VHH binders against Diaminopimelate decarboxylase (lysA). Designs and how they scored, part 7

Target 1, 379 residues: Diaminopimelate decarboxylase (lysA), of Deinococcus radiodurans (q9rtk2)
Amino acid sequence: MSLSRHALQDAAQRFGTPLYLYDAEELDAALWRVQRAFGDARIFYAMKANPNLNLLRRYAAAGVGFECVSLGELLRAEAAGAGGERMILNGPAKSDAEYAAAARLGATIVVDREEEVVLLPPGSRVLVRVNPAMTVSTHEHLATGTARSKFGLTPEQVPGTLAELRDAGHEVLGLHMHIGSAIEQAEDFTAAFARVTELRAHIGGLSVLNVGGGWSLNADLEGIAYEAHEAARVFGAELWVEPGRYLVASAGWLLTRVVGTKRTGRNFCLVDAGMTEFLRPMLYGASHPLYPMWDALATEVWDVAGPACESGDLIARGVPLPTPQRGHLLLIGEAGAYGASMSSTYLSRPRPAEVLWTGHDWQLLRRRETPQDIWAAEV

## First folded at step 1 (VHH)

Design D6 (framework vhh_7ubx_2)
Fold by ESMFold2-Fast, scan of step 1:
Structure D6 (fold): chain B 379 residues (1-379), chain A 121 residues (1-121)
Amino acid sequence: as target 1 above (379 residues)
Amino acid sequence: QVQLVESGGGLVQPGGSLRLSCAASGFTFDSYAMTWVRQAPGKGPEWIATIYSGGDTMRDDSTKGRFTISRDNAKNTLYLQMTSLKPEDTALYYCAKEDYLTGWYYEFDYRGPGTQVTVSS
């Protein structure tokens, strides 16, 4: 709505490629959609999707909390101005330093395994993560609510764990659940909520039911919100949600430049971004919209390949594109989540810059690394 | 300031032909892709055709045998030649400059007020 071709070309000239771009208006629009659908639910941004400190400051200013899974993420939330009441520490394998930081900050700790009861700092504020032990339609690397998931306790373990936590003097707020990623339909939540609400007979009411996130960009937010609020009402609980991808994915793009073409058995469009900038296609088989920034009729299909010497370093396979030429700009959509946050310095390739379109100007959020930045910590 | 002004619409009998024009000003016309879109009463906008700055075109399969998009860069004018018109072609026709990227698709940066095409006996 606010990004023009002129602004994109200007960004490429000023900041170079590959380059992560964000649109402030789209960030605000995505948050508004969540607030509109979920009403009085408390929102905690799952910062693993994009932990850029400047984006976190925007969410903190809007009253949004943070779901964190490491010491570094807790410290980012603190640096962004969040109080402990707006912080959640999650994760299956927490360290002593993470427990200590959560206690210092007053964060809510999500108990993922029974062993954690004796590891918690005194008087910890806690949720218990329940795995509803169901089959979900999402990719295996994204599934967290299946019977074989490494996350959460079984429903059968929950009543005993809650009792043990209360006996140990902890403030037990309620339950946490997260059933997967790329969830589109309210129906995908219905079975999980039914399994969790059966616990009402055994555990009584709760202060909080946290249903996590994992919504696809095409998700029926109103339907999901309705089912989530109904589940919370069974316990008399306030609803908490943890959107990550939904808040930032559509508000971000990766801008890359064509370095050349190759026609040997297949048509290859070689670009300056790959697995080191944008791991999702290789890791998850993810498909992303592609926007060629050059004008011509798309008459052929192309594989878009990155610069790494890996056969799997493909951004896209068999996609129709206008004939690319060296120097052309190609924009990769839905790249605001799990893009920059998963980037690496593999092959000693520097991490890209990150910039935000404010509606009128580009704001630098992260400068481009130099090669020397990569080995600066080597003695 | 970007300005687009459509003309050439009107009442025409089934099987007839019309040529729509779109006069553009306020930007470097020959550097941008231009699009024709129509909106029938009670329906959302329907994309018809796009012509790129280089002259290549993309067309909707349902109309490509009857409608031809073209441009005259010397006159800063976009055209849509329509033949074998049917009652179902009745709509307000807009030209548009594709310039804004949302998270999912390019939206039209600017479109004109439109020109009405009515196909009936």
Scores: ipSAE 0.000, ipTM 0.162, lowest interface PAE 13.0, mean pLDDT 84

Design D7 (framework vhh_gefurulimab)
Fold by ESMFold2-Fast, scan of step 1:
Structure D7 (fold): chain B 379 residues (1-379), chain A 123 residues (1-123)
Amino acid sequence: as target 1 above (379 residues)
Amino acid sequence: EVQLVESGGGLVKPGGSLRLSCAASGFTFDSYAAAWFRQAPGKEREFVSAIYSGGSTTYADSVKGRFTISRDNAKNSLYLQMNSLRAEDTAVYYCAAEPFDYSGLWTEGYDYWGQGTLVTVSS
């Protein structure tokens, strides 16, 4: 809320463009909304959304844990000051190095497949990932489920896997689930929770039920929290949640500069950011709000295109904008998640700087790379 | 919480006029960018018009000179005055709003949408 047009122009002058911007008040507000809705649930930030070490340190200081899906993410959590009880290692294809690091740190490991039972280090702390969407539909001629899901075990596999883990001497805490993305309503969880809670008859009580994340920025958090707490109560379990995008997306922006325009059947606004900085529109067809920082009437629609020599390097298609000119600033919203974290050095383009608005000034979180940084490891 | 409700749609003869209204609850338009979009049968949703917090307006080329967007912050309502209607204007019209903190800025990718109101232009 303390971000102003003046502060944005100051950032562009001091740090250049393209530039990732974060607002500390918006980061705090998103976390406060989750804490208020979920009460005594444990929060683990899914750092795949944005793994910047300075953001991780803020979450660690607030008592927030981390969901990690790689060795590098476990090491980032450790560097941020997290203890193992605040770390979760997830992922369908874990390496021996990842298992070893999780054991060393005392992290909770999410078991995604039955084969993992024999791969786990002795005395591992574990959750078993169940995918309720993998249950077979009785209304279809051809039954399918497991072949179409990369993640988790079927509910039918869960009791046997829990027993094998206990027999092998592991500390079995409970279950993990993640039902999808862009979830807005409690009703979206109802069927999934019903399928999972039916397991109570077969597996008894649990210490933990982790229901993951995947909430829309407009989600009914109170309704979702109520249903999640009720599901945990069926098992007598503590509730864990894994928000990622929800915590950081609205608190971050990508600031880009117009480099030119062209009109060739369509109107193109050419900007200094593209697929190498912000892959989401190209990869997922994602739409992001755009805030032109120049004052004029928007009388035409524009395609916002990046600098890559790729026909699909488009940030937006057919969006109304005031007529752009070289040097104008354009702000891309909801860019705090899966923006900087998915950036690349494709075309030997250096990764952008990242800065945080503290309420009074800009704090540098990550310096801009130089082109020479890109080939520094080449011998 | 935040809700947008459109009204004023209906059947109109070519060359006629309609005024669409959008009532907001849970927020006030004085700090929002607001827009009208439309979707004709079998077509993609397209931009029609928008209004900034400062009162500046924008229009799609297809409606410029015929449609006028306005708002009344005291009544917390957004309007679209449609004149010289054509068969091609037949569509479901949607009200949309987006919060913003910066003077003179507006966006697509609006956070809040109404349910739509049908406008049919036919003899």
Scores: ipSAE 0.000, ipTM 0.141, lowest interface PAE 17.5, mean pLDDT 84

Design D8 (framework vhh_5c3l_4)
Fold by ESMFold2-Fast, scan of step 1:
Structure D8 (fold): chain B 379 residues (1-379), chain A 122 residues (1-122)
Amino acid sequence: as target 1 above (379 residues)
Amino acid sequence: QVQLQESGGGLVQPGGSLRLSCAASGFTFSEYAMSWVRQAPGKGLEVVSDISWSGGSTTYADSVKGRFTISRDNAKNTLYLQMNSLKPEDTAVYYCAKSEPYYFDSWGLDYRGPGTQVTVSS
C-alpha cells in the first residue's frame, strides 16, 4: 500500500467513515502483472468484484474488456466506454432484457444451458460454457462444491449444443470455462484443461477459449498463463481470461472508526462498519488483514463487531489488537473486491463513499449516500 | 542481507536546505515502498514522508508538508529527501526505512538504517 497513516487520516477527516479507499498504483500494478503474464490474451474484468464506474473507465482506457452477469453490469460497461467486442454476458439465469441488451451492444453471450439455444437473439456471438466435471480449489472441502457444479454444460453436452447453435445461425466463437476460486498453482488447471482439450477430437478448432479467472492474490500467474496458452493452442484459439478479485482486492481497503468497547466474557471492539458495508466475513467466513491506526503493542484478543443487531455481524473474531478507544481508526485490507459491490442499505444505513488515492491526493469516486437517498423511491 | 545507508545530514541554519540520500542493497529496491522517519532528541519516531515503489504516490506529515520532497531513483537504488525552509524543530536523526508495498504504518517498517543527524541551529 502506497498510502501513509497521514493520507488515511486526511481521508477520514474529509470524507468520513466508514469509507472505501482505493490506490491507483496498486490497481495499475495488478493489471500490469496480469498483462505481463498473459501476453496477447484478451483480459475481461469480472466487474462483479467491484463495478464502480470510475474503476471501469480506467480499465476501458487500458483496453480491458468486461465480464458482466446482469443488465446493469452491461449498461455500466457501456457507460464506461466499452464496445461490444469488449463485453461478455455470462450467468446461468439470463432475462429476456439481458439477451436483448447483449445483442444491441454486440456482446459475446456465454451459453450456460441447452435451453438457451432457442432464447438467443438472431445471429448472437456465443461461447459455450463447459464444466469439466470438477472444481479446482486449494481448500479440499470446496473442491466438489455443488454451487460451482450448477454452472455450464457437461463435456458430453458440448458437441450437440455447438451444432444446435450453428444450425440456428449463431456465430459460435468457442468455449468458456471457470474451474474455481483461490487458484494458486498451474497444476490446479492441468486436469480441467486436459478434460476440455479432449473435446478437440469431437468439435474441431475454436476461435476463442475463455478460461475465466478465480486466481488467488499469491497465484503463480506465469505458470497459469503457460497452461492456459497451451490449452488454447490445442484448439488454435485466442485466449481470453476473466480476472476479478485479483485485479482489485489488494488495491482497496475499508476504513472504519471505533465507536466503543465492551467486555462481557469476550473483548469487543465496536466499529462503525459491519455487514451492511462489508458482508464477506459474515457470508463467507472470510479473514481480512486488520491495521490499527493507533499506537501500542497488541496485548489482548478482540472481536471486531459492527453496528447491526445481528449476532453474526463480526468483521473479525479473536484478533490481537492494541486496546481500542472511541475515535480510533481501523483499516480493513483486501477489501477492494466483493466489499462495496456487496454493500446494502439494511437498517436504512447509507452506503459509504469511495475514494481513490491518485498518488498526490484523494479523488472522490462515489459520494456517501444520505438517508433521504434510501427512501427516495418510496412514494 | 538488507542494508540501508543514510547520508547528507549536517549542521544548517534556520531557513536553509539539505538533501538526504539513502543507499539500499540486499533486496529488490524497485518493488518496495520506502519511508523517511525521524527521531528528535528524547522523543519517539515520527514518519516524515512515504513513497510508493514506482515513485507515483507520496505523502507527508503535516509538520513538513510544502517544505520537504521525497523522491527515489530505482536505477540507482537510492531514496532522497529534499528538505527546504528548515526549522529548529526539524533537528533529529533521520532514518530511511523499508516498508512492504501494502502498508506504510511505522509498525509495518521492516528495516531501518543507522541514520543521519540533521541539526538546525544558528
Scores: ipSAE 0.000, ipTM 0.269, lowest interface PAE 12.8, mean pLDDT 85

Design D9 (framework vhh_7pa5_2)
Fold by ESMFold2-Fast, scan of step 1:
Structure D9 (fold): chain B 379 residues (1-379), chain A 123 residues (1-123)
Amino acid sequence: as target 1 above (379 residues)
Amino acid sequence: QVQLVESGGGMVQPGGSLRLSCAASGFTFSDYWMSWVRRAPGKGPEWVSTIYSGGGSTSYADSVKGRFTISRDNAKNTLYLQMNSLKPEDTALYYCAAGDYSYLFEEYGMDVWGQGTQVTVSS
């Protein structure tokens, strides 16, 4: 971040706290790293990480497509200027309205279960999602290994599903896969790619192999790209990738203000943001870097807690911090993904504003909600 | 009370190796990202390397990438820095710091440092 302490204090004064901050140069740098590593692969931003229209417009202008998992996300991609060839509809539980919208837009639909074959609009463009960790069960309740995933078909189901889709008149482009999250090394993909490429003997060539995303911020992109391109070559396919968190996480921060302290067996630093603004620590046990914007020697550990009346509303536990005081600013890092996008109006708390550092000044991307915005739809 | 104690510094010839250690106490070490930061004579602090809480992910400054290796032992509450192919430019006081210091430009959280251990690379 090209941000000084003064620029952060200026943002807090102008826009209030809690406040989501993004850095335009870091957004551009993350995309450049993906483009450089993956070369001619087609990039689809997984917008569930951060669906802000202004961020989507930046990606659309750069030629980046969108992976969508709802009607609302398809409409956001359309509003951002994407054409259907740059849209993917994914998800295990699609609605009729979502199928209809995907067909209208010309989006590629990812088929997650065999039942979807008869639900697809005529002449749909499709990928079939394969879970390389699953195995075929001879009984409804018999599961082996990692078969608990709610996503995708087993490799054994793929040839039959492809045939059914072609027989129904759909345009079958290829396969989709997504093996997990926080992936750092090419080796994490090796077994999954080997399992999927074994299908070549049964299904022949493909137009597209979509290997998803889920890369750690420390991922060996060149190694992962090499393995992914090799897998696509087995099928003679164009490679597609779906980065989400990797593109936006490090380019965003959540700026909070200390509202007070409490000492009851443990030291609590109470801030103006919690589970309603930033759910990741509570939901996933995620750790995020914290940057106190005040000076003093840290002599004690503090739990950083939000305003919700729940014991689990903790942003961090046991953090060494200089002694906090009401009014001090605390910056939370790696908050550009699954932060604002997962925020809620729980407790009738309005969602925070979002701003972008252009390199010289702040641009407003989303105004702060008012409490009245929360109940405006109530009759 | 947070305490960080660095050790393992010394004098070494160019091309030599040193292994630094940092013993941590007063906090749940396994929950924290840890960094090595250095200060050369007459210069400001420079971030060297960060390791994430579980030890699975690491990052390095371009100047040390390929030569230095950061690691941790959560059972011993200890952070390490293996320094190979040392250069005169690596001469500095090396600090152990609790947190991610890769954004060192604004010196966020810089008050949570150990006492440091001196590394001198000369012939």
Scores: ipSAE 0.000, ipTM 0.168, lowest interface PAE 16.6, mean pLDDT 85

Design E1 (framework vhh_gefurulimab)
Fold by ESMFold2-Fast, scan of step 1:
Structure E1 (fold): chain B 379 residues (1-379), chain A 123 residues (1-123)
Amino acid sequence: as target 1 above (379 residues)
Amino acid sequence: EVQLVESGGGLVKPGGSLRLSCAASGRTFSSYAAAWFRQAPGKEREFVSAIDWSGSTTYADSVKGRFTISRDNAKNSLYLQMNSLRAEDTAVYYCAATYDSWGYLQEHEYDYWGQGTLVTVSS
């Protein structure tokens, strides 16, 4: 953490709490690590991790493309200055509007199911998503002939789908794959890459192999890059990658303020942020570092609880903290990914502001909503 | 919805070790908080250890530093590694789970229970 306590207190005074904070130096450092490890691979930021337009502009300026899964995300990429050659439209359930927008922009469309072949706009640029871990039991779901997962085609479906796409006049660039999240070791990719590279005998060479993302913050990027480049070389393909969480998670924090304490069998530190600002602990069971911004000895353990009337509205449970008092600031770490992007207006609570530390001052990236903003679309 | 089956209990001498396992079946166990409770003859059921699905752990003071709770979500399994066992650790050990993402110290917070496995610590 490069941020000073004085800078954090200044941010709280100027922008209020709860507040999302980002550090420009940490954003740049994470991108540099990916560029160093992957060399000539083309990087597409998976903006679902954090779609803030100002962060997207930073990535566009650095030559980074965008992986999008909705019309709104395609339009964010366009607003950030990306051309269609730097846009990918992913997703298992695309709308006609999304296909139309991708065609208008010249984006690459990832085909996730066979039905999409007839839904694609004429002359689309496409990748076919393969799930290399999928073993299909034809005796399940016999009415459709095949049991399929939510994401991608089976390896057996790939050659036929590629042929159908080419016969329909589409520009078939290659394959897409995404094998999971929190991946630390190159070996976790080995079996998946082996299964995909076996397709070389059936489909020939490719222009592109997109291996997705899903890397842990502790990932062996050089090892993963080596295995990914080897897989791409089997096809004679350019390598594409889609980091999301890795690029932004450690560069962002959520700043919250203690509103009070309660001692009833357990010690509760009540704060002004909860499930409406930061859903990750609730949805994913995620643990996040906590940094108290007040000086005292941590002599007790506390549950950090948000303002929602839900027993599960906990940011942390059983953590050692100095005794909190109303007004004290608490910083939640690794909140740059799937934090602000997953926030809601539940309980008619306005979404937080977002600010960037430039190294010397705070830049406003997103203004705090007002309560009236929440129901502005109601007639 | 979740069924729990314990194994690994047995007779062990003071100072010895045992590893208890709890196999879960039904829907995705990884979204559940899980715990070990124990009941000694003639006593109330008491908390031993809990693990939420993020891996955060809690231990009763009587076992802290001696017991380690862990989970393997790929195998839908919960474990309790018991070291430096004492006569006072003799009890039927129960595996418990709740849909809440956080562990709890209170027995009534858990919705699913195993049948128990007996651990006897005696010379």
Scores: ipSAE 0.000, ipTM 0.107, lowest interface PAE 19.9, mean pLDDT 84

Design E2 (framework vhh_7pa5_2)
Fold by ESMFold2-Fast, scan of step 1:
Structure E2 (fold): chain B 379 residues (1-379), chain A 123 residues (1-123)
Amino acid sequence: as target 1 above (379 residues)
Amino acid sequence: QVQLVESGGGMVQPGGSLRLSCAASGFTFSSYAMSWVRRAPGKGPEWVSTIDSGGGSTSYADSVKGRFTISRDNAKNTLYLQMNSLKPEDTALYYCAKDWSYFGQDTYYFDYWGQGTQVTVSS
């Protein structure tokens, strides 16, 4: 079934707080929605959203592949039981060790810059990443060093790069693209797909068109899938997709405990989790649903603040909550993606445990670190 | 700023009727499912009813099914709860709530709830 107040209180008692918790039914439901909408498309889970080995093993068992952006992620995919045909190595700044591991595993390598053509291991399986928003002139982008300018080749560079890869003896499967995040409607892809499909006249057919992910939790999946399949059909290609956040965000929560309150011009609800457990609100200004697990009228607004000695260590600002008191449990929603995966040991705070609700009981997926785990590698 | 203002509560005898209203502002009302939640003295919140964003789908707690009717007017940004055949057990503070999440039979969460309107059913 689903999480009950009793199950959440049981989890807090057995595993402590702060605690990441996931719902197996919600994980399965999200994957089923993607499979239903995209049909015969090949799904690669973007594990940067949540790389927990137990979640990866569930996806591998379901035939889902993995999009990886580091050596560590490739090794996690291997540990989860994936074969190379189910692995993609992406990223703008790959190391020699990452190329070597991808070659050993038989992974598909996404070529992000022309320089990579001469860096690839012999006979690599490749996709070329195209950024449909980039201009022909990249001189300004080279000078600025902006994060958004560092991904992919311009459409104008693609035909030459494909030819160079084939001449070098690599297995060129097709193209990769990823246009952004929080995408809700098929129309958000329309211009990008139009720009990429114009390449058909210059490059001919492809084996694969990988359109990435970046779908919001409210996305029109059927509409997006229809447009993506049509784009792939222009090239005669198999469609690949890379959902991350969509698969895990709504299936996970961060359970925190109120440690106290403070009223100093504003009302502060102080909790045992903050930027070290859940960086998204501070880093991106992200807003997450909050679920108080205590009974009282919500007559005031509260800032939910973490334990770090940083003024920006806020989980939420100005939110209506029942009056909190020490010991109360507060649940943070949509925390299954970019939560645990972005956690840190700043302030020598141990990373939280992670547990999965099976429908009847909690299964431990990751034990809580001890403080001593944090400095175990110090010599 | 999101605001939900409930009205229409009061005292009524068993078997009577009341109609609650909730005036919504500060968000696109027609884009969200809306709910009624009640809290009886000394008890936690109990979900009563939900209506989807378009008004085509409704659901009710077993305790009120057949007696209460939820409805909405998206042009007026207003949510309603028609309560018939009221019982002493219906005595509670009634809240209008924006959107909702259900974590199991005993756990509900809503993004925003109003101040509530008191309904007292007594002879």
Scores: ipSAE 0.000, ipTM 0.154, lowest interface PAE 17.2, mean pLDDT 84

Design E3 (framework vhh_5c3l_4)
Fold by ESMFold2-Fast, scan of step 1:
Structure E3 (fold): chain B 379 residues (1-379), chain A 121 residues (1-121)
Amino acid sequence: as target 1 above (379 residues)
Amino acid sequence: QVQLQESGGGLVQPGGSLRLSCAASGFTFSDYAMSWVRQAPGKGLEVVSDISSSGGYTTYADSVKGRFTISRDNAKNTLYLQMNSLKPEDTAVYYCAKEYQSWFGDHYDYRGPGTQVTVSS
């Protein structure tokens, strides 16, 4: 890696902490891994993982499309330079404004429920989202392919919905599916793909099979790609995929500063980042690698706690760290996805800046908010 | 197994130059970012300069920027530090350090025994 301790210290000095850091090299490497594994599949970045306009412009320049779940995300994709053929509008509860924007942009709309058939703008390009009703190994908040999921139509509803869409004059491209998150193995897809490919007997061929994303950073991409291509082949379809976390998680870090320590039965390392900057540990029980930027010798375990007056505002629990002191820098890894995108202004704490390491210098991607920014919209 | 051995230190007058070398063995040199770090009497370690595994990217501490140049020869498994316009404040033991992913701050896998640089009249 081109990043060094001096570069990280320079970033902290120039931009303050807490601070989101991204590495251009790592972003490019993650995309290359997906392109290598999936070959001729079309890649649509699920921007919910990190919607920063500067990252979106990099993906647009590389020919990558965007999966969007709101009006704001469609407008971000447009601002990044994407055409409608590179946009997907997904989501279970779309607004009239979202339908209108998708139509204006020429985006592909994923139909999630039967009643949407009559809500679609005339001549819409559509995919129908099927829930294969499978259970996958994932956290309950992230599961989307189960029988109890709020997402998609049942397999039994699909043939009728496709017929209704065609009767209404829409361009039916095919099917969409998304079975969950933190998926590591091809086997997690096998049963879902089997359920979906059974539909071939009822619906015939398709132009597109979109299998979504949800791959863990340790995923067997080549195995998953093989199974996905085989499923698409059953329909004679082009394969589409929607990686989000996989593309950006390992390319980003959250840099925080130790504000103090406390020893009250447990050892607490108190830092200037918490649930308002980085919600994942509290919301999902997520574990993230930690990299102290001071003496490497660790002899005690510490709980890393944020500044919120919430007992659950813990970045990490029981981790070995060298003894922290006020002013020391701590780096939180795998923070490029669902970090900055899920940050809040709870407690009137401003959102952090975001910077990109270009290989030789820092580029500012987002300035730090001021406290006054937080209440600027209050009348 | 991992070995790092510095050389090229010595006594020089202010304004003089020295070239430090570090011979590396026991690991695939071209796979790792390398650093020069120094420790002046009574002070902690200061990272002077870093270089990426390919040699394409370098960084320098503000105290040495414009005066020192880090380089590497992956074919010879050797790291270099060219030190120009030396100041009394540069007096320190200089260490060659192999870093485990240098973007993680001060986490050295290993450093060498060091070479003394003394800048004095």
Scores: ipSAE 0.000, ipTM 0.166, lowest interface PAE 17.3, mean pLDDT 85

